VHH binders against q9w197. Designs and how they scored, part 1

Every score and structure here is a prediction.

Target 1, 300 residues: q9w197
Amino acid sequence: RLRLQDIPALTQDHCRMRDPAEVERIINEFVIGGPERMQIVSDFDYTITKQRTEDGGAVPSSFGIFNACQSLPENFKAETDKLYHKYRPIEIDPHMPIAEKVQYMIEWWTKSGELTSGFPFDQSEIDQIASKYTHALRDRTHEFFADLQRLGIPTLVFSAGLGNSVVSVLRQANVLHPNVKVVSNFLQFRDGLLDGFQQPMIHTFNKNETVLNETSEYYDLVHTRDHIIVMGDSIGDADMASGVPASSHIMKIGFLFDHVEANMKKYMDTFDIVLVDDQTMDVPRTLLSLIEKQHKLNLE
Structure headers, positions and changes below count from the first letter of each chain, unless a header shows other numbers; Kabat numbers aren't used for antibody chains.
F stands for the ipSAE by ESMFold2-Fast; E and O both for that by ESMFold2, at different seeds; each is averaged over both directions (binder to target, target to binder). V2 = 0.75 x the mean of E and O + 0.25 x the DockQ between their complexes.
[cut] marks letters that were taken out.

## First folded at step 1 (VHH)

Design g1 (framework vhh_8ghr_2)
Fold by ESMFold2-Fast, scan of step 1:
Structure g1 (fold): chain B 300 residues (1-300), chain A 121 residues (1-121)
Amino acid sequence: as target 1 above (300 residues)
Amino acid sequence: EVQLVESGGGLVQPGGSLRLSCAASGFTFSSYSYIGWVRRAPGKGEELVARISPSSGSTSYADSVKGRFTISADISKNTAYLQMNSLRVEDTAVYYCARYGYRSSGWLDYWGQGTLVTVSS
């Protein structure tokens, strides 16, 4: 039986837990269940990518990579920024009911699709821009994905961002292994012109297992896997696995960087483990190493 | 609560100098934050004039102000500065200190109240 005090990665000051006893319980369930019951569900922007570079610089989002492409109309970024300034405050408003926020997300998505339509676009530009940001993945991300591949653990990268950018970054970083699936918003083309985004729309408030289960190929891989590590950097990411069976054991890991003091209580209430300004995959990798160690003992 | 408070604006003659200050509270300059200075002249849109990464010291400037304006940051005081030299009538604007958004497509997420700079002929 593992105890948290015996796991160095989980005893660091930057690793915060509301309920350490519950974290310890979930870890022991994961270790008992082994890799064959595991799956990963992870956000991409600011979760697989760093929230800051080593020099304190900003990391672009998946849409930020797209917005840097030269084939876009000169005023495209300015128009997109206007939408962000209008709708982002609504998205994060703590007082507005979620049902009301959803209507604004639909409005934002519709207007973004209209802006992303009616002109030719060379998708290779996304690859050119993304090549500059493979270094912006969290430290030891390559090792983390190698661990997942070795253990045969299905890994869903579930992003409300732009899937074309997500896939490009992961592929160029050499971490897009066969066990990794990306579910996100992808560009659509009609008659050689951009035609908005493929349906269905993925936004902050519909990022859950229900959307995922519409892709039957992935469901077939994971329906027997009731032990889940969820990783995210925003409160909404905690719900990515909410549609799974009630018997599931879920470890929710939240990466907190922005407004730490103001957000700490809400993050600790939402995530099982809150990692403060931790630009590494060390905690998720530690969980995998504990599972792997026990699995090897059981095979002997 | 995140706040950015500008000071140092005022009336100056062409060729003169002003130093704007931006005092930040509710976050620290020693991590992610890019701090920018954005201006809006009467009847015109917003223009980003200067940006700094306080942790790295990396700076960038609009072509209209390059060589005349210098942005700097004092991490220990949590304060950013815009040194404006060789001021021109066309530099007349309300100057805003702003922080780049954490999950940004390039947008600024927190703005000060603005400080008026008038360069009179």
Scores: ipSAE 0.000, ipTM 0.145, lowest interface PAE 16.1, mean pLDDT 83

Design g10 (framework vhh_8ghr_2)
Fold by ESMFold2-Fast, scan of step 1:
Structure g10 (fold): chain B 300 residues (1-300), chain A 123 residues (1-123)
Amino acid sequence: as target 1 above (300 residues)
Amino acid sequence: EVQLVESGGGLVQPGGSLRLSCAASGFTFSSHSYIGWVRRAPGKGEELVARISSSYGSTSYADSVKGRFTISADISKNTAYLQMNSLRVEDTAVYYCAREAPSWGTQRYLDYWGQGTLVTVSS
């Protein structure tokens, strides 16, 4: 049996847990179950990407990468900035009920779709912008994805952002391995012009509902994988793995950076592990390392 | 630079067979799990007829070709194949090999396309 006190990465001050005994229990279930029962479900923006660079600079979201493209209309950036400044504070508000936030997310994406329509667009511009931000992935993200590939663990990148940008960053960072799948909002074209986003619309608070519309191949692959690591930077990310079997053990890891004091209670109520200003994949990698170590012993 | 090069198209009689090949360069099939064959007939929209996940061994087919077409991939040769049997006049189309960006959504994102190869099913 593993104890938390024997896992240095989990005893650091920035690693917060409301129920350490439950965290310890889930880790031991993961270790016993091995890689064959594991799957990962992760947000992209500010979860796989850093919330800040080493120099303290801002990291663009997947939609921010799109907004930097030169072939967009002259007023596009100004209009999308207005939407961001209106809706982002609502999305991260620690006091607003989720049901009320959902209505604002629907408004945001509806208006974003209207702005993202009626003009030609060269998708290669996304690749050009994204190439500048492969270094903005959390420290040891390459190693994390290599661990997942080696262990054969299916990894779902589930993003309310722009999937075109997500795919571009992951591909250019050389972490888009065959075990990695992206579910996100993808650009739609009609008669050579942008026509908003492909359906269904994905926002922070409906990611779990979108999983129900995935291919039968996805469900066939993951339905026997009832040990899940969920990673996110917002409260809605915690529910990405809903609908799994009753035997499931889910470790929810939340990356907290914005409004730390105001959000701490809600994040600790929602996530099993809360990582405060931790711009690394060290905790997720530690969990994989423990699973791999026991798996190798079992093959002796 | 990413390239997909199709070959094997041509004229065939109804009931005949053809095997299409798709040679990939600039990436490896192990880095992207899905390769699809998309066809476009004159005056008709695009149809994804077959798809393969080389990583998971999964294949899927459009109802119009199920039981007649078989998709396969040779990872060592970085080449995908579409074996077309019991061909019908309505299978006449330009066939494209396309790489699918990994996605589990209801709509697929195809990020690279070959030049296409013409398949004509006629007497």
Scores: ipSAE 0.000, ipTM 0.237, lowest interface PAE 12.5, mean pLDDT 82

Design g2 (framework vhh_8ghr_2; at its last look DockQ between E and O 0.27; V2 from the best seeds 0.00; counts 0 for: pae E 14.6 > 2)
Fold by ESMFold2-Fast, scan of step 1:
Structure g2 (fold): chain B 300 residues (1-300), chain A 123 residues (1-123)
Amino acid sequence: as target 1 above (300 residues)
Amino acid sequence: EVQLVESGGGLVQPGGSLRLSCAASGFTISSSYYIGWVRRAPGKGEELVARIYSSGGSTSYADSVKGRFTISADISKNTAYLQMNSLRVEDTAVYYCARGYPSHYYSWGFDYWGQGTLVTVSS
């Protein structure tokens, strides 16, 4: 039996928990099931990538990488900035009902698709920009993904961002192993021209496993792996494993950086573990290591 | 520069045959991608007709064309084909060749599409 108080990574000041006894319970359920019953579901922007670099610099989002491409039309950034300034306040509005926010997310996505259409674009430009940000992954992400690959744990990168940028960063960082799958918004091209984004749209409020129900390949993974670690940096990320059986055990890890004091209560109510300004994968990696080691000991 | 160029469309009588070709450039048809044929008939939405994964040779077909259409790929020519037999008037559509997402994606969606080629089945 693992005791929470004996895990140094989980007793640090920057590691916050609403219910430590529940966290301990979930960890020990994971120990009983072992790596064979586990899967990872993770956001990309500001979850696999850092929320800040060591010098305090900003890390671009997956769409930020795309928006930096020189081949985009002259007015593209200005028009996308207009959409951002209109829809972002709606997205984060604490008083607007989620159902109403969804309608605005659909408008945002539709208008973004219209702007992202009718001109030629070379995917290699995303690769060039992304190559500058492979070192902006959370510290020890390479080690964490190597451990997941060694243990055969399916890792789903589920992003409301731009999948073309996500895949480019992961591939160039040498962490896009065969056990890693990416579900995100991807560019589509028709007759040599950009033609918006492939459907269905993935946004903050529909990031959940029900959007993936239609594929037998995904169902096979979900069916055998009911012990889930969910990682995210936003409240919406906590729902990424929604739709799995009620018998499942889910550990939700939230990375909190922006407006810590204002957001702390909501994050602690939403995530099992809240990591404040922790630009590493140390907590999820430590959990994985302990689950593996203790599972083996229990079989002896 | 990724491009998909369709050819082989045209006018054919009911019961006839056509072979569509999809020449790929800027990438290699391989185990990392699948190629699909998607059609759009006048006044109708898009229908995925056939799909092939080069690495496994695995293929899938829409129920409407199963047993009549065959998808194949020639890796040495970097070209995919759609052999259409026993054509019906309702097969009249613009046929698009499209590249599917790499094996890392949980989607049947497509990232690059050709210009389309018109197939008209009429007497």
Scores: ipSAE 0.218, ipTM 0.645, lowest interface PAE 4.0, mean pLDDT 85
Fold by ESMFold2 at other seeds, look of step 5:
Structure g2 (fold): chain B 300 residues (1-300), chain A 123 residues (1-123)
Amino acid sequence: as target 1 above (300 residues)
Amino acid sequence: EVQLVESGGGLVQPGGSLRLSCAASGFTISSSYYIGWVRRAPGKGEELVARIYSSGGSTSYADSVKGRFTISADISKNTAYLQMNSLRVEDTAVYYCARGYPSHYYSWGFDYWGQGTLVTVSS
């Protein structure tokens, strides 16, 4: 039986846990179950990408990459910024009922789609901008994805951002392996012109089983894998795997960087492991290494 | 002009193999676009058989062909391939190569299509 105190990566000061005994229990379930029961569900922006560079600079979001494309209409960024400033406070309002927020998220998405319509655009512009960020992934991301591929662990990159950017960054960084699937918002094209975004819309409040349960093909891919690592950088990411059976074991890893003091309690209440200013994949990789070690012993 | 040209179709006996080729021009298959193979069988609708993003090697297959068909790409030749093994009579169809724009794992959309190549599986 593994003890948490014997796993150095998990005893570091920046690695925080509301219930270390529960983390220990889940780790042991993962180790007993082996890689064949594992799946990964991860956000992209500021979860697979870094929250800060070494010099303290920002990493653009997946929408930020799109918004930097030169062929966009002259006022495109200003118009999208107006929508952001109107709807973002609603999205994060702690008191507004979720049903009301959903109405505003539909409005936001609809208006964003209207702005993103009626002009020529080519994916290659996104690819050019995205190439600048292939080196802004968390340290040891390449190793993490290589391990997941080698162990045959399905990996879902689940993003409410722009999938065209997500796919481009992952592909150019050579981590978009066959076991990696992307579910996100994608640009729609019609008659050679942009036509908003493809259905269905993915927003904070449906970034869960609601979107994923719309296809039996996805269910068939992961239905035998009830040991789940969830990775995110925002409170809303914690529920990405909420539709699994109650017998499932879920480890929720949260990356906390912004307003640490103000957000610490909420993150600690939401995630099983909270990593403060950790720009690496070292903790998820440690979990995989523990699982792999036992798997190799079982094959002997 | 974006073009896709299929080749390699023909007549084969059940249990046999064929390799289809899709030569691309007017774009590079190393971009974020993907290449898909779609088939139309007599009396049936379209079925996405396989797709690949050339870089990174991400692939997906229809359940009807998993374990029998393999999609691959050769970036240096700007060509995608569909290796079809253990062929069955129900694999008889016209096979189209298509360029897919980025999309969900579970969905697909294509903006350019080839002319199609006929595969007939019969004794």
Scores: ipSAE 0.036, ipTM 0.516, lowest interface PAE 6.3, mean pLDDT 86
Fold by ESMFold2, look of step 2:
Structure g2 (fold): chain B 300 residues (1-300), chain A 123 residues (1-123)
Amino acid sequence: as target 1 above (300 residues)
Amino acid sequence: EVQLVESGGGLVQPGGSLRLSCAASGFTISSSYYIGWVRRAPGKGEELVARIYSSGGSTSYADSVKGRFTISADISKNTAYLQMNSLRVEDTAVYYCARGYPSHYYSWGFDYWGQGTLVTVSS
């Protein structure tokens, strides 16, 4: 039986827990269940990528990579900024019912798709920009994904950003292994011209089981895997796996960097483990190592 | 100019094998794009049978062909291949090579297509 005090990565000052006993219980369930019951669901932007670099350099979002491409029309950024300023306040409004917000999110993404249509564009531009940021993944991300592949653990990268950028960064960092699937918003092309985004649309309020239930192949892969690690950098990420059975054990890891004091209570109420200014994969890797160690002992 | 040229189709008996080739020009297979093989059988819609991203070796297959078909790429020849073993009558179709771009694992997108090559499996 493992105790938290014996796991150094989880006793560091920046590693915060609302209920350490519950974290300990879930870890022991994961260890007993083994790698065959595990699945990973992770956001990409500022969850797999760093929230800050050592020298304070900017890490672009997946849409930021796209917006840096030279082939975009001269007014593209200005037009996307107009949409952002119109719809972002609605997205974060604490008083508007979710049902009304969903209608505006559909409108926002529909208009974004129209704006992202009818001009030449080549995926290689995204790849060129993305190549500059493969070093901006959290420390030991390469090892983390290698461990997941070795242990046969299905890994879903679930992003409301731009999947073309997500795939490009992961591929060029040599971590896009066969066990890794990306669900995100992808550009649609028609004869070398952009044609908006592929369906289905993914936004803040459907980044959960409602989108994932539309794919029977992924469901078949993971429906027996009721031990889940969820990783995110925003409150909305915590709901990415909520469609699993109530008997499931879910460990929610939140990466908190911006406005730490103002956000601490929200993050502590939402995530099981809150990592303050942690730019590594060390905590999730530690969980995998504990699972692997017991798995090897059971085989002997 | 982006171009994809298929070859290797033909008539084969059930249980036989064929290897389809897709010669690419105007882009490098080891670049940003996936290569997929899509087939259209009489009376059916289009089915993505195999996809490969040559730089990482990532492949996927339709359930109907798993264990029988193998997709591969030879970067030095800028050519993708579909090795089709244990062929069945239901594999009869026109097979298209297509250049794909990143997409959901449960969906696909292709921007350039070859002309197709006919595969007929019949005794």
Scores: ipSAE 0.095, ipTM 0.537, lowest interface PAE 5.4, mean pLDDT 86
ESMFold2 (binder alone), look of step 2: mean pLDDT 80; pTM 0.817
ESMFold2 at other seeds, look of step 2: ipSAE 0.000; ipTM 0.232
ESMFold2, look of step 5: ipSAE 0.000; ipTM 0.248
ESMFold2 (binder alone), look of step 5: mean pLDDT 80; pTM 0.813
ESMFold2, look of step 6: ipSAE 0.000; ipTM 0.189
ESMFold2 (binder alone), look of step 6: mean pLDDT 80; pTM 0.812
ESMFold2 at other seeds, look of step 6: ipSAE 0.000; ipTM 0.323

Design g3 (framework vhh_8ghr_2)
Fold by ESMFold2-Fast, scan of step 1:
Structure g3 (fold): chain B 300 residues (1-300), chain A 123 residues (1-123)
Amino acid sequence: as target 1 above (300 residues)
Amino acid sequence: EVQLVESGGGLVQPGGSLRLSCAASGFTFSDYYSIGWVRRAPGKGEELVARISSSGSYTSYADSVKGRFTISADISKNTAYLQMNSLRVEDTAVYYCARSEYPYRGPVAFDYWGQGTLVTVSS
């Protein structure tokens, strides 16, 4: 039986837990089940990518990479900024019911699709910009993904951002291994012109199993894997694995960077482990090591 | 409700220094927003030169000003600053203080802007 006090990565000041006994319980369940029962569900923007770089340089979101492309129409950035200004305050509104917010997200994505239509675009522009940000992945992301591939653990990168950028960054960073699947918003083309986004659109409030239920391929790969590590940097990311069977054990890891004092209570209520200004994959990687090594010892 | 008021602009010779101030009202630096300094010069368009999170924990700079400009925030005074050192003729612009969401997850969107303050570097 593993105890938290024996895991140095989990006893650091920046690693916060509302219920340490529950975290310890879930870790021991993961060890009992071993790698064969495991899957990872992770956000991309500011979860696989850093919330800040060591040198203080800016880290663009997946849509930020797209928005930097030179072939976009002259007023494209101005029009997308207008939509962001209108809809983002609604998205983060703590008082508006989620069902009402969903209608505004549908409206935002519909209008964004209309702006992202009727002009030629080449994926190579995204690739050129994304090549500058492979260094912006969390420290030891290469090692983390290598461990996942070696252990045969399916890894879902589930993003409400732009999948074209997500895939480009992961591929150029050499971490897009066969066990990694990206579910996100992808550009659609018709007759060589942009035609909005492929359906269904993924936004903050539908980033959960409900959207994934529309793809039987995903379920065929992971339906036997009921031990889940969920990783995210926003409250909405905590529900990416909702709707799984009652036999499931889920460890939710939240990366908290800015407005720490204001956000701490909500993050600790939402995530099992809250990592404050931790720009590394050290905690998730430590969990994989424990699952692998202690599971083998238990089988002896 | 939300207001940003800049001060500290003026005329300075090349190699000189200026400190711009941005006094914010109608929100606190503990809110989910950041402060940026954006400059606009004739023929150059808009350039985001520096950004600071409202908590002060994160800063970023444009390559053109990195090492010369320093952004800071005094949370108790609800005021952000831009310290400009080793000023060059090409730094001549109107400097705006602007509020944006932090961290941003899409295109940069500033929802409140100051009036702007003119910085002229000439000799």
Scores: ipSAE 0.000, ipTM 0.251, lowest interface PAE 11.5, mean pLDDT 83

Design g4 (framework vhh_8ghr_2)
Fold by ESMFold2-Fast, scan of step 1:
Structure g4 (fold): chain B 300 residues (1-300), chain A 124 residues (1-124)
Amino acid sequence: as target 1 above (300 residues)
Amino acid sequence: EVQLVESGGGLVQPGGSLRLSCAASGFTVSSNYYIGWVRRAPGKGEELVARIYPSGGYTSYADSVKGRFTISADISKNTAYLQMNSLRVEDTAVYYCARKYDSGTYFSPGLDYWGQGTLVTVSS
């Protein structure tokens, strides 16, 4: 039986838990179950990428990488900024019912699709911009993905951002291994021109509604894996695995950076582990290490 | 430049037949692509009626068209086809040929490149 007090990565001041006994229970279930029952579901923007770089440099979102492309119309950024100004306050409104917010997210997404339509686009520009940000992955992300590949753990990168940018960054960082799959919003082309985004739309309030195609290889790999690590930087990310059986054991890890004191209670209520200004994969890697260590002992 | 160009649409009587063609350029029909036919009638959402993965020979159909429509591909001509038999008034729609890239590494439920569409009108 593992105790939290004996796991140095989990006893640091920046590692917060509302219910340490429950965290300890889930870790021991993961360790008993081994790698074959594990899967990872992770957000990308500000979860796999850093919320800040060591030198204080800005980290663009997946849409930010796209917006920097030269093939976009001259007024594209100005028009997308208008939409952001209108819809972002609605998205984060604490008093508006979620069902009403969803309608505004659909409206925002529809208008964004219209702006992202009717012109040719060279996808290689995404690769050019993304190549500058492989260093912006959380510290030890390469090691984390290598651990997952070695252990054969399926890893879903589930992003409400732009999948074309996500795939480009992961591929160029050499972490897009065969066990990694990306579900996100992807560009759509019609008659050689951009035609918005592929349906269905993935946004903050519906990441839990996206159902993988049951005929896909990914579904065949994960339908028997009921031990899940969920990683995210926003409250909406906590529900990425909500469609799994009630018998599942889920560890929710939240990365908190902005307005820490104001957001702490909500993050503590939402995530099992809250990592405050932790720009590393050390906690997720520690969980994998504990699982792997016990697995090796069981095989000996 | 990836392009899909549809042809073969037109006016047909109920019970009739039409054959739609989808000429692909800028890529070869191969192991990493699904090619599908999606229809859109006014006031309705998009419906994926048929798809084919040419290299694997996999085909699937919406329940609304099973037994009536047949999707096929001629790899040497880089062209996909939709043979539509026993057409009904409810089959009236714009039909789009579209591609889904599936690298096994990433996927989206949607299709990534679409043709311009071809109108099929089934009326007396």
Scores: ipSAE 0.011, ipTM 0.489, lowest interface PAE 9.5, mean pLDDT 84

Design g5 (framework vhh_8ghr_2)
Fold by ESMFold2-Fast, scan of step 1:
Order: sequence, then structure tokens, then C-alpha cells
Structure g5 (fold): chain B 300 residues (1-300), chain A 123 residues (1-123)
Amino acid sequence: as target 1 above (300 residues)
Amino acid sequence: EVQLVESGGGLVQPGGSLRLSCAASGFTFSSTYSIGWVRRAPGKGEELVARISGYSGSTSYADSVKGRFTISADISKNTAYLQMNSLRVEDTAVYYCATEPGYYKLTSAMDYWGQGTLVTVSS
């Protein structure tokens, strides 16, 4: 039986837990179950990428990479900025019910799709911009993905951002291994012109693993893997694995950076482990290390 | 620069066979992409004929071509194929190779690349 006090990565001051006994229980279940029962579901923006650079500079979101493309129409950035300033305050409003926020998210994404239509676009420009941000992945992300590949653990990158940018960054960082799959918003083309985004639109309030379970390919991947690590930087990310059987064991890891004091209670209530200003994959890697160590002993 | 270049079209008699090829450059066919063949005949809408998942290798076909057409991919050559057997006059169309990013969902919404290749089935 493993104890939290014997796991140095989990005893650091920046690693916060509402219920340490429950975290310890889940870790022991993961270790007993081994890699064969594991899957990862992770957000991309500010979860696989850092929330801050060492110098405090901004890390662009997946849509930010797209918006930096020089071949976009003259007023494209200005028009998308208008949408951001209108809808972002609604998205993060703590007083508005989620059901009402969903209507505004649909409106935002619909209008964004209309702006992202009717002109030709060269995908290689996303690759050019994304190549500048492979260094913005959390420290030891390469090692984390290598661990997952070696252990054969399916890894779903589930993003409400732009999947074209997500795929570009992961591919150029050499972490888009065969066990890694991306589900996100992707550009759509018709007759050589941009035609908005492929359906369905993924936003903060509908990021839910159940939308993926309708596909035969995803069902084949997940039906035997009821031990799940969920990783995210926003409250909505905590539900990415909702809809799995109640017998499942889910470890929810939340990366908290902005407005720590104001957000701490909500993050502690939502995630099993809250990592405060931790720009590394050390905690997720530690969980994999514990699983791998026991698995090797069991094979002997 | 992402390019898909179709080839292998031409004139064939009913009951004949053709193999279409789709060569990719500027990106690699991988588990993060699905590849499809979409056709358009004059005066008709677009029809997704066949699709192969980069993730599972699973294939799907329009009811109009099931049992006659086979989609495949050769990752080492970065090329996708559509083997067309028992061709009918109604298969006459321009065939486009299209790709979509790593989605687990089957969809008819695909990127269109290249000019297409014309397949004419007539006596």
C-alpha cells in the first residue's frame, strides 16, 4: 500500500488536496489495476502548454496561433477580438447559470465560424507559427508522453480550442505518438475555401467524454479502461470524463495559476489535486512511475 | 504547404476497374488524420464515397459502392488509394481526395485538396 507521505511530488506546498485520503485511495487503485486499465484525458491550452513562460511572457492559445497567421483577411483579427471582448466576460461570469452561458457560447462559435469562411487558407502557416511554441509545453512533457507511449496508455487531447494548431504543436514537438488522439474544433474547407469549423462545435461547457463514446473507434479504445487521469486548467475540464461507469476511478488534476486566492475553493471542490503555479508534468509523471514500478514487479 | 494530388482517373468500360491514387505532401498520413474520397457528377451534390481512419484503419463506404470499392493507405509512400471494381455508368464523376484531422466521428465535412481526377464510365 502506498502512502502520500512517501511520494515527494505530492507533499510539496503547491500540491493541494481537499481530501488526501481519497487521493491516496485512487492512487492505490491505479497501481493495483496497472497500465492496461489506464487512459488519460487532457486539455491542451494552458494544461499541456504552460500558463506562463519563465520570463512571464504570454503563451498563445491554439486560436491565438491561428490569429497570428499573416495571410488572414485584413480585418480578421479585429473582428475576432470584438467577439472575444463580448463573449469572454460571459464565459467566465460566476453568477450566470451554465445553461444561459451555453447559448452565448453557441452564438460566439457560430459568429466565429462565419468570420472563418469564404477565403482560401494555407495550413502550412499554422505550422510556421506553431513551431515557435514547442518550447512552451510544460516542463517534462516530452518525457510524460514517452512514458505514456511506452506503457501503451491511450491519451486523448480534448480541447475547446483549434485542433489544427493543437496537432501542429504536438507533431512538431515530437509527442504526437500513435497512442495520442486529438478531439477539438477543426477548420472545414469547401471547394478550396474555408467554411468555418467542423461539427460538432466544442466549447468549455460541452467538453464531455460522452460525446466521444458515440463513435465505434473511441468505444473500442475506452470500454476496458476505467482508470482515468483527467488534466485541465479550468473548471469545465473536470467533466471531460463524465459519463463513464460509476465504478470507474478518476483522478482529476487541475492547474491553477490565475486569481489563486479567489479560485482556490472552487478548484479544491472540483479537482482531486490542485497544482498552484506548477509549470511541470512532474505530478502526472509520478503517478505513471508508481503504476509502472508495480506493473514490472507483477510481471516477474 | 499541404497538397493532395489525385491521379489514376480515365475512361473505362462498364464492368471495368480503375485505381485512384492520392499522394500527400507537406504533411504525413498518420493516426491523427482520416482520408476520404468525395465525388461530384455534373448537376449532383457531393457524395462521400469511402473513408479510412488513420487511427484504427477502419473503413466506411457509401451504400452505392459497398462491395465494389476498396479504400486503403500506404503510410510508407504517404499515399491513399481507391480501388474501383465493377464500374457502372453512374460512377462517372470527378473524384476528390480529401482529409480531415483526427476525429473519431464519421463526417461528410472534409477538407478539399487538389483539382480532382475525372472518371468516365461509358461504352
Scores: ipSAE 0.000, ipTM 0.152, lowest interface PAE 15.1, mean pLDDT 80

